# Ledger of designs, part 5: VH-VL binders against Cytochrome c oxidase assembly factor 8 (COA8)

Target 1, 167 residues: Cytochrome c oxidase assembly factor 8 (COA8), of Homo sapiens (Human) (q96il0)
Amino acid sequence: APERGAERRDTAPSGVSRFCPPRKSCHDWIGPPDKYSNLRPVHFYIPENESPLEQKLRKLRQETQEWNQQFWANQNLTFSKEKEEFIHSRLKTKGLGLRTESGQKATLNAEEMADFYKEFLSKNFQKHMYYNRDWYKRNFAITFFMGKVALERIWNKLKQKQKKRSN

## First folded at step 22 (VH-VL; from F1 with light chain Q98E)

Design G2
Fold by ESMFold2, fold request of step 23:
Structure G2 (fold): chain C 167 residues (1-167), chain A 122 residues (1-122), chain B 112 residues (1-112)
Amino acid sequence: as target 1 above (167 residues)
Amino acid sequence: EVQLVQSGAEVKKPGESLKISCKGSGYEFTRYWLGWVRQMPGKGLEWMGYIYPKDEDTRYSEKFKVQVTISADKSISTAYLQWSSLKASDTAMYYCARLTDIFEFTWYMDVWGQGTLVTVSS
Amino acid sequence: DIVMTQTPLSLSVTPGQPASISCRSSQSLLYADGETYLHWYLQKPGQSPQLLIYEVSNKFSGVPDRFSGSGSGTDFTLKISRVEAEDVGVYYCMQGYEYPWTFGQGTKVEIK
């Protein structure tokens, strides 16, 4: 049974996401431990530390990463599955076994595998075209949101400076 | 057709709990924020809060923060508004509304549910 | 919270005549990105609200051309060039500038 060390020095930057100005103006809630990390997530009253625009940008970036990872995971699975099926089918047509005499997986030569690659690319062409279209849409949107968030942060910094002078 | 369908009218007594629902159809439920709006009898509209159904990230208006709970079940494309202990002052019409999607930087409500009338009387 | 104030609160209009509704915010709604997040909704009798105009002057899909919006900063106006029977209801302005978002009190439009 391994003992886990204390978490005294493993701290994310706390000023931005864990800060709540004057105690009497907000209340925090601490949730149960996460089952894999055993760390307790902190739930806050929603302060002005993340604007609605910043929230949209964060979620768009997260979802674009998930979308991209999911697309390529699915394509890799499909590629591997169809590759094995193609090899298997061609070996059976030749009357050959799935394994060599030495027990290694039987394969096709480069010319035969070229047929598979051509077929796979042709079958998936439309799918990759839609992926490219959506990739551009997502990345242009992210770029525009980043620009708007940058302007928002400059504006809020100027408003904060003006409030300090007036108080 | 994009639509939001809410649960039916409720008649309750003070102190009872209540959970009303809002089911979305005809669009990608997890790509849009969903908000709740209260309208007390004969009065105007009041913003209550919103949720992002994909991860249940929720944000309340300060007035409603301890009054209600907003939640969602994305597997059935449904959002909820819940009271643990109703008060007579909770008597109102409650609307759910679809906010803009993740690609839109502006915030407005383009699709509204039909409303759920909640009546709380002794 | 940003307070949204509508004027008038009630309006009776002869059919075919123009109508004008004012909405004033307690703070400028001009955002750092140069855009103004002011929206208009219509609640017809017995119905849920519907989006009419977004970002001051953009008509939402299916909204008749007789509706127009204008304004800047703190002062905004919704105009109906020729009021029809189907235009009766309560009109609300809403700011989407600063959370929490807020509505005006509503302007009830009736036909005389």
Scores: ipSAE 0.533, ipTM 0.805, lowest interface PAE 1.8, mean pLDDT 82
Fold by OpenDDE, fold request of step 23:
Structure G2 (fold): chain C 167 residues (1-167), chain A 122 residues (1-122), chain B 112 residues (1-112)
Amino acid sequence: as target 1 above (167 residues)
Amino acid sequence: EVQLVQSGAEVKKPGESLKISCKGSGYEFTRYWLGWVRQMPGKGLEWMGYIYPKDEDTRYSEKFKVQVTISADKSISTAYLQWSSLKASDTAMYYCARLTDIFEFTWYMDVWGQGTLVTVSS
Amino acid sequence: DIVMTQTPLSLSVTPGQPASISCRSSQSLLYADGETYLHWYLQKPGQSPQLLIYEVSNKFSGVPDRFSGSGSGTDFTLKISRVEAEDVGVYYCMQGYEYPWTFGQGTKVEIK
């Protein structure tokens, strides 16, 4: 049996946004949409006295962002590929060329494209369910970290005020 | 199984450079911090610093900030501790340890390497 | 830096008897979220340190039930209900409240 060559799943290159925020910025920056995922990357600010908890929050946000970027880049690539294959297959079945007499790219009607979308959504339903589940888990974790970091910042400000009153 | 495997014992002279290694296996290396702990002969544990291997974000204890360099190569799941110029006072056991992941609020060391003995003698 | 003070520094215990180790911090380890970031490690003779207890009272995986941690604020205790020969080693408390992380001096537990 010929070893079916493992189809190299064309993983979308992790589009490291070339956006570089100004070095003296004291806030998070939002970059332009990534060309593959269409998601806008966030460049997180690093405080000079970043606490270990703030550092964990930053890393969790960064990892979650990269996870989202990779997921949507791959989904968009898969969608585009499968859509093009569907169009080509349907046109061929109709005895139509890939181009119209006017030289334009041949398209399918709205009903035929509705079939594609239904099939694509059905095929990817489980994948989207897992994504949504993991998205909620990650964002809940981030929210809890944000709460803890907020409390830490309040507590540290109170300690500093007490120390200044005692001197 | 989650493991940290350190490089073997080193015997060096004062003024020599040294780089010891700690290789992680059985877990997502880029999701956990790796810390370094010094133990001088017959003494207690001393925190040195940690690294986040994914982006090499490193934080030192002030005592060790100028004395050592912590680095990592995520491609081979390995962290490093290095000296540019060893001193006799650097004679110690050095442990790498895995700290809690990005989803844990607390900071503790749950997995330890076997240690690397560094002996610096004239 | 937070100073961690262990008492005693050495403890000789008869097998089957209880042991108690105290750890005191120079400041409260109570975090703003109500959690307390004190951990206990054991270093057996000729071995690497191992995690025993995290966050004052939570036993790490594989830690025997004879170990227990307690305390609040600045005062913490590790108890062994019945000391066994395998419990010989140096016990360390560690604070994870404020960077840098700091250890106690260690408490050497020996069998009589």
Scores: ipSAE 0.860, ipTM 0.956, lowest interface PAE 0.5, mean pLDDT 92
Fold by ESMFold2, fold request of step 23:
Structure G2 (fold): chain C 167 residues (1-167), chain A 122 residues (1-122), chain B 112 residues (1-112)
Amino acid sequence: as target 1 above (167 residues)
Amino acid sequence: EVQLVQSGAEVKKPGESLKISCKGSGYEFTRYWLGWVRQMPGKGLEWMGYIYPKDEDTRYSEKFKVQVTISADKSISTAYLQWSSLKASDTAMYYCARLTDIFEFTWYMDVWGQGTLVTVSS
Amino acid sequence: DIVMTQTPLSLSVTPGQPASISCRSSQSLLYADGETYLHWYLQKPGQSPQLLIYEVSNKFSGVPDRFSGSGSGTDFTLKISRVEAEDVGVYYCMQGYEYPWTFGQGTKVEIK
């Protein structure tokens, strides 16, 4: 449709219901994949009536996202760098150049690359184990915070209903 | 080990500006909220507000919201409390205190600075 | 704002005798998560405040066994089983339930 009427500021009659569609200002949203980590960032909104507990949950989620993106960006770079170094080293021992005669990047076959993958996995095993441990710690904390926030919101909704009845 | 060290006592005139500091050491400064508490001469403790140094997200008690500014510089593990125009009624002891970290549900102050006495007199 | 009221405002105690300080909030401090966000601080003469008790009854690290906290809802108590000379100072309750956080007006404990 060619109409862009939502932003045209038409006068609406009183009593017309308004909705808050999925928008960046009202809800969390998922962004495009990060170039280095390949993870999609979550962009969090901050409601006007954010409680101290809600604030802690939001910051914990933000910081966990940052931590996760930094880990995978670092691992992706390390993987790519060490892969190229391994290929370069093996090509050098075979007396081959970094490029084929057509100018394409020279590579190793699957059997030769298997040695690289084994070495990389072994070298990084402890790092990934610590990452997994910390990821579960953070996920458990986030889940527990989410439960507490949910209870807080229900409690506040019930308190508001009680006040409206008394007025 | 964990310490909050505040800047020294200040004697000022009404209308002057002031910025006092609170330097944290022995802990991960950006993982904890940091708060400010006022104590007027011979009076009790009053909550002023807090800051999360990692992103400088700040929250004030309404009483102090337009009277002071809370800030931080995470690169030097330091928080600040500042006035643009001091009044005689700002004469008080000011404490900074470490609040709980991002993983804690509760809000209490486990480490306190030594206090900064601010005296505003004509 | 939640008003925190302490009783008594001043307390004179013979060394070795018990002391009890009351703190009352203007509304319940029992939160939706089942926790109660009531904390106690001590400010010794000429010193910064220090945390004694968090969440009603949990003694902070290094706090002597003679200190204990109790209470629920709106009524809370700090007890010192045997007052010592070093316990002199002003005791404050604080609620961390609803922002802005607020302190009681303080209870001055002195030796007589």
Scores: ipSAE 0.542, ipTM 0.804, lowest interface PAE 1.8, mean pLDDT 84
Fold by OpenDDE, last read:
Structure G2 (fold): chain C 167 residues (1-167), chain A 122 residues (1-122), chain B 112 residues (1-112)
Amino acid sequence: as target 1 above (167 residues)
Amino acid sequence: EVQLVQSGAEVKKPGESLKISCKGSGYEFTRYWLGWVRQMPGKGLEWMGYIYPKDEDTRYSEKFKVQVTISADKSISTAYLQWSSLKASDTAMYYCARLTDIFEFTWYMDVWGQGTLVTVSS
Amino acid sequence: DIVMTQTPLSLSVTPGQPASISCRSSQSLLYADGETYLHWYLQKPGQSPQLLIYEVSNKFSGVPDRFSGSGSGTDFTLKISRVEAEDVGVYYCMQGYEYPWTFGQGTKVEIK
């Protein structure tokens, strides 16, 4: 029995945008859109004397960003592949070639493409539901961390003001 | 099961270099900080520092900042503690421990390695 | 650095009797969000430390009901309602409030 070659699922290469912000920047930077995900990466600022809580927030934001980049890169590749397969299948069923007489790539009409979009959304509904659930969980966690970091910064400023008044 | 397995006991001379290891298993190694704790013979626990293995972001206690180097190889789920030049005063048990993940606000050590005994004698 | 002070440093207890260990911090471990980052560890003889209690009063997984943690601000207590032979070891409090993390001196619990 011929060993069915394991179809290498074409995972989108993790194209880490080579955008490097200036080393002396005190702000978060937004990079150009990623080629696969179309999401703009954020380069997070690292403060001098970063607290462990601030560090944890930064890591959570970075991990969540990478998770989003990977999800959308893979989703866009899957969408592009399934769209092309759908177009080829429909053209073949119509007895049409992949190219028009003018040499242009043959396309389907808007109604046929609407059927593809509906089918694609239906097929991926559960995947999008899990993504949305996990997206909310991550963003709620980030928001709570931001609140705690804000409180920590206020408290540290108050302690420093008290020490300056006692000297 | 979540486990940390450390390298075996080491016997060294003063001035020698040493690198001990801590391998994580049963969990996502890049999502948790890994800390190092020293215990001198018959003494209490001393915090040394921690590393985030995903990007090797490392933070030391001021006491250990110049004495040791903490590193990690995420490809093999392993963290390291290294000395460039050992002293007799480095004789201790060294523990690695997993700290809380990126979603928890608190910092505690929930999983510990078995420890590595380092003996530095002339 | 925050200094953690444990009392007593040694405790000899009869099996079935209660035990109590105090831990005091040099400053309050209460965050502005109302959480307190004090943890307890047990190191049994010849073993690595293990987490016992996190955030003052929360028992770690597999910790027996005879263990309890309490306290607020600067003063914390670990209680064992009925000491068993398996409870022998050194208990450490640890603060997770401010970096660097710091431990108490340890309290050695022995059976009489």
Scores: ipSAE 0.860, ipTM 0.957, lowest interface PAE 0.5, mean pLDDT 92

Design G2
Fold by OpenDDE, last read:
Structure G2 (fold): chain C 167 residues (1-167), chain A 122 residues (1-122), chain B 112 residues (1-112)
Amino acid sequence: as target 1 above (167 residues)
Amino acid sequence: EVQLVQSGAEVKKPGESLKISCKGSGYEFTRYWLGWVRQMPGKGLEWMGYIYPKDEDTRYSEKFKVQVTISADKSISTAYLQWSSLKASDTAMYYCARLTDIFEFTWYMDVWGQGTLVTVSS
Amino acid sequence: DIVMTQTPLSLSVTPGQPASISCRSSQSLLYADGETYLHWYLQKPGQSPQLLIYEVSNKFSGVPDRFSGSGSGTDFTLKISRVEAEDVGVYYCMQGYEYPWTFGQGTKVEIK
């Protein structure tokens, strides 16, 4: 039985954003769009006295960002590949070459491309549903962490004020 | 099954270096913090520090900050505890433990390694 | 650092009798969200520590119903309704409120 060659799912390389925020920044920085995902990475600020809860929030945000980057990078790669395959297949069926007489890349009309988009969306519908579910789950968790961190910061400020009044 | 497997017992002399390991299995190693706990002979538990294996973000107890180095290799799901120069006072059982994941607000240790006995004697 | 004080340090209990271990913190462990970050561990003889109770009163998976945790603020209690031979070991409270995490001294539970 011929070993079914494991289709090397072309995974988009995790492009390490070369964007380095200034070392003395006290804020989160937004990098340029990633070339594969088209998402702008956020460089999260690390407070000098980062609490364990703040650290968890930061890690959760980072992991969620990486998850999003990887999802969209792979999705965009898949889309581009399938789009090119569709175009080539349709041109071949029409008896047309990949290039026009003028040497330009042969293109399909808007109607034929609409069929591609419909098919692609239909094929990826379940994947997008799972993505959306997990996206909401992650963002709700992040929101709750943000709330708890905000409360912690308020509480710590109140404790510091009380200690300064007692001395 | 979620497991932490530590390296075997070590017998060393004062001044020697040592690196012990803790390998995680059965879970996403990069999603959980891994902590180290010391237990001196016949004594209680002492928190040493923890690492986030994904990016090696490490936080020590002040008592252990200069005494040990905590590191991780996420490619093999392994965390390490290292001494550059052992002392007789480093003789203890060392436990690695999994802490709560990135989605939990609390910090507790739910899975423990079997421990690594380190004996430092002249 | 938050100091955790356990009492007693040793407890000898007749099988089937109840046991109670107290843990006191030097500071309130009540977090701003209303949660209290006190945890209990058991180290059985010759074994690694294991989680018993998290957040004062929540039993960890596989922990028998005879174990219960209670308390608030600075004063916490672990209770065993009917001590069994398998309950022998050293019990530790731990605070997860403020870094660094700190343990109580441990309470050794023995069978009479």
Scores: ipSAE 0.859, ipTM 0.956, lowest interface PAE 0.5, mean pLDDT 92
Fold by OpenDDE, fold request of step 23:
Structure G2 (fold): chain C 167 residues (1-167), chain A 122 residues (1-122), chain B 112 residues (1-112)
Amino acid sequence: as target 1 above (167 residues)
Amino acid sequence: EVQLVQSGAEVKKPGESLKISCKGSGYEFTRYWLGWVRQMPGKGLEWMGYIYPKDEDTRYSEKFKVQVTISADKSISTAYLQWSSLKASDTAMYYCARLTDIFEFTWYMDVWGQGTLVTVSS
Amino acid sequence: DIVMTQTPLSLSVTPGQPASISCRSSQSLLYADGETYLHWYLQKPGQSPQLLIYEVSNKFSGVPDRFSGSGSGTDFTLKISRVEAEDVGVYYCMQGYEYPWTFGQGTKVEIK
C-alpha cells in the first residue's frame, strides 16, 4: 500500500516585516503590506515606563495582529489555490486548453467566476463567521484595554501632580 | 488539564550557579505570563517577577532584578529562573505560577507549580 | 511598593465555626474603572499556594461556597462561614493594583 505522502500544508511563513522603526520613535509605525496577507503590520511603541496594563494591551494588540496576519495569509493562499483549480476544471469541462491560441492564460467569464466566488464563500462561511466573532472579541478587548490604560495614565498624572504639590 | 511542573529540589553551595525550570502544559504557553514567587523557610510569599514567554519580555521586582534571571523557551513550554552565584540567603521554595492571559485586565495567579526547593549551604 | 497588612497573623478556629481574616493595603486598590485588584490565596500545609478569591469577592473555580471575600479601597476581608479541617493553611492577600505585586504576611489558620 503506497504511503500517502503527508501533504505539507504550506503554512504561509510569518513574514516578520524587516522594517525597524527608529529607536527614538515614541509612536506606532505601520510597515509595508505583507506579501501573503496584504495586511500592513504595525510596530507598537514600547513606553520606557510601560505599566503592566499597558504591557497587556501591547501584547494583546501584537497577538491580534499576528492572528489576523496568519488568518488572511492562509485564506489568500486557499483562495488562490481553489480559484486556479476551479478555472482549470471549468476549462477542461469546456474542452478548452489552459492557454488560448495566442498563448495567453485562458480565463473564465464573469458569470463563471461569480459561481466560484459564491461556492467559495459558502464553503468558507463558518470559517468567516468564527473569524468575525473572534475579531470582534479581540477588538472589543483591545478597546476596553485602551480605555483602562487611558484612565490609568490620567490617574498617574494626577497622583504625580499631588505629590509635587505636597513637596 | 492545565499544569505547571517544576524541576526537582536543588542542593547547592554558595557561589554556584543554578537554573530551575517550570514547564507548562494543557494551555497555550505563549498566551499567559509566567511569574516566580519566592517563599523563604517559614516565611510568606514574595513576588520576584514575570515573563511573557512568547517574546521573553521580562519584568522583575526591584529586589530580584540583579539577583536572578527569568527566561523562557516557548518551543518546550518551559520557563526558567536562574542564579549566576547563589547565596545562603537564596535558600527558599520557588514557585512558578501562571498569571492571567492577555484578555484579562487583572493580574492574579491561577495555576501554580509544585515548587522547587533550593537549599544553599556551605 | 504597596504594603499589605494581614490581621490576625494566626487564627485557631473550632471546626464548624466562622473565621475572618483582614487585609489592609497602604493605599487604595480601587482602579479608575471601579475594579479592585485584591486577591486571596491559600497555601495548605506542604502544598503550593492556590487562588481562592480574585478581585475582592469572586470565588475561583472549585472554591467552596463557605469562602467569601469582601472589602473596598484599603480594607478587605476573607470569611469562612464554617471552617473545615481542609481549610487549614496560610492565607495570603495579594494586591495586583501596582507593580510589583505584593502579598500580605499571611494568616495561619489552624484547627483547635
Scores: ipSAE 0.860, ipTM 0.957, lowest interface PAE 0.5, mean pLDDT 92
Fold by OpenDDE, look of step 22:
Structure G2 (fold): chain C 167 residues (1-167), chain A 122 residues (1-122), chain B 112 residues (1-112)
Amino acid sequence: as target 1 above (167 residues)
Amino acid sequence: EVQLVQSGAEVKKPGESLKISCKGSGYEFTRYWLGWVRQMPGKGLEWMGYIYPKDEDTRYSEKFKVQVTISADKSISTAYLQWSSLKASDTAMYYCARLTDIFEFTWYMDVWGQGTLVTVSS
Amino acid sequence: DIVMTQTPLSLSVTPGQPASISCRSSQSLLYADGETYLHWYLQKPGQSPQLLIYEVSNKFSGVPDRFSGSGSGTDFTLKISRVEAEDVGVYYCMQGYEYPWTFGQGTKVEIK
């Protein structure tokens, strides 16, 4: 019995964007769009006196970014693969070659491609629903942490002002 | 079940190096911070520092910043506490503990290792 | 660093009687969001510490109802309504308000 080669699911490489912000940056930096996900990576600033809460927020933002990057990289690869398979299958059914007489890649018309998009969206509907749910959950948590960090910073500034007035 | 399992008791001489381990199981190791707590014989608990195992981001108490190195190997769900040169004053029980999840706003230790006794004697 | 002061350092209690442990912080542990980052741990004889109460009054999973935490600002109390033999150990308060985290000296609870 021939060993069915385990189809290596081409997982998008975890391409850490090679974008390195300037070392002296006091702000978050946005990189160019990633070639697989088309998402712009964010490099988060690390304060010199980062509080544990600020650190936790930064980690949550980083983890959420990585999660989002991986999701869209994989989704785009899947989409591209399934699109190409669909085109090849339809051209074959029509008795058409993969290339035109001019040597260009044969394409389907807009109506035929609309069927592909409908099928792809239908097939991936549940996956997108779970993604959206988790995306909102993560962003809600991040926003809440941002509020807490903002309050912490205000409170620390007030305490420092009081201490300076008492001396 | 969520567990932290530490390496066994160590008996060392002054000046020797030591690395003790804490292995996590039953949870996503890279999602939780791991802390170290010292307890000297017959004394209370002392916070040493913590690590985020995913990227090895480490924060020390000022008292321990030069004395020890905290590290982690996420591939085997293990954190480490290391000394380059032990002193007799390093004789203590050392506990690893899991800190709160990335979505939690507070910092407490909910799971503890069994402890590693380190004895440094001439 | 925030200093945590426990009183008493030792307590001998008759089984079935109540116990009370005080913990005082050198600074307020109240955040601007209204949360207070004080936690209680128990270390039983020959065992690792275990979480009892987090954020002043919240019982950790598996903690008996006889344990309760209260307090605000700088003054906190752990109460045991009826001390049992299994409650023997050293109790520690810990602040999670400001890094580094700091513990109280511990309160040893013994049975008479």
Scores: ipSAE 0.830, ipTM 0.941, lowest interface PAE 0.6, mean pLDDT 92
Fold by OpenDDE, last read:
Structure G2 (fold): chain C 167 residues (1-167), chain A 122 residues (1-122), chain B 112 residues (1-112)
Amino acid sequence: as target 1 above (167 residues)
Amino acid sequence: EVQLVQSGAEVKKPGESLKISCKGSGYEFTRYWLGWVRQMPGKGLEWMGYIYPKDEDTRYSEKFKVQVTISADKSISTAYLQWSSLKASDTAMYYCARLTDIFEFTWYMDVWGQGTLVTVSS
Amino acid sequence: DIVMTQTPLSLSVTPGQPASISCRSSQSLLYADGETYLHWYLQKPGQSPQLLIYEVSNKFSGVPDRFSGSGSGTDFTLKISRVEAEDVGVYYCMQGYEYPWTFGQGTKVEIK
């Protein structure tokens, strides 16, 4: 029985955005779009007196960002690969070469490409459903953490005002 | 099963360096903080600090900030507690513990290591 | 740092009798979100600490129903409705409200 070669799932390299925000920044920074995911990475600000809750929120946001980057990098790679395979297969079936007489890359018409998109979406429907579910869960959790952090910051400001009035 | 396994008991002299380990298993090591707790002989529990193993983001109790270094190697799911120069007063049981994950708001320790006894004697 | 004070520091209980341990914090552990970050641990003789109760009253997985936690603000209580021989150990309250985390002195529970 021929050993089915383990298809090396080309996992997109986790492109750590080389964007370094200015050291004195007090804000989150948005980097350029990642070359694989096309998502813009956010560099999260770390407060000097970061609370444990703020730290959890930051880690949750970072982990969620990495999760999104990995998902879309892999999805875009898969899409590009399957699109190219589809184009090649259809051109071959039509008896057309991969290049036009002008030396340009042969393309399919919009109708043929619509079939590819429909098939791709159908094939990946469950994957997208799970992604969307998990995306909502993560973003809901982040939003809830943001609310709690906001309350914590208000409370800490009130405590500081009380302490200043008592002195 | 979720477990934390610590390195064995250590007997050292004052001035020696020491690094003890805590290996996590049965869970996603990079999603949870690991804390260290000291228990001196016949005494209560003392919080030392914690680390987020994914990026080694570490926070100490002020009492321990200069006394110890907390580190982690996520590739082997292991956290470390180290001393550059031991003192007789460092004689204690040291526990590692898993803290709540990134989705939990609260901070408690749900899984504990078996402890590492460190004895520092002349 | 928040100071956690347990009372009593030692308790000798007859099997089948109830036990009660108090923990007092130097400041309120009520968070702005309405949660109270007080936890209880048990350290049995020769063992590591184990989580018993989290957030005042929530039993950790595998904790018997005879254990209950209550309290608010600064005053908290751990109750054992019927003490068993396996309940021997040192009980610690811990605050998770403000860093650094701090423990009570511990309450040693013994059987008479």
Scores: ipSAE 0.859, ipTM 0.956, lowest interface PAE 0.5, mean pLDDT 92

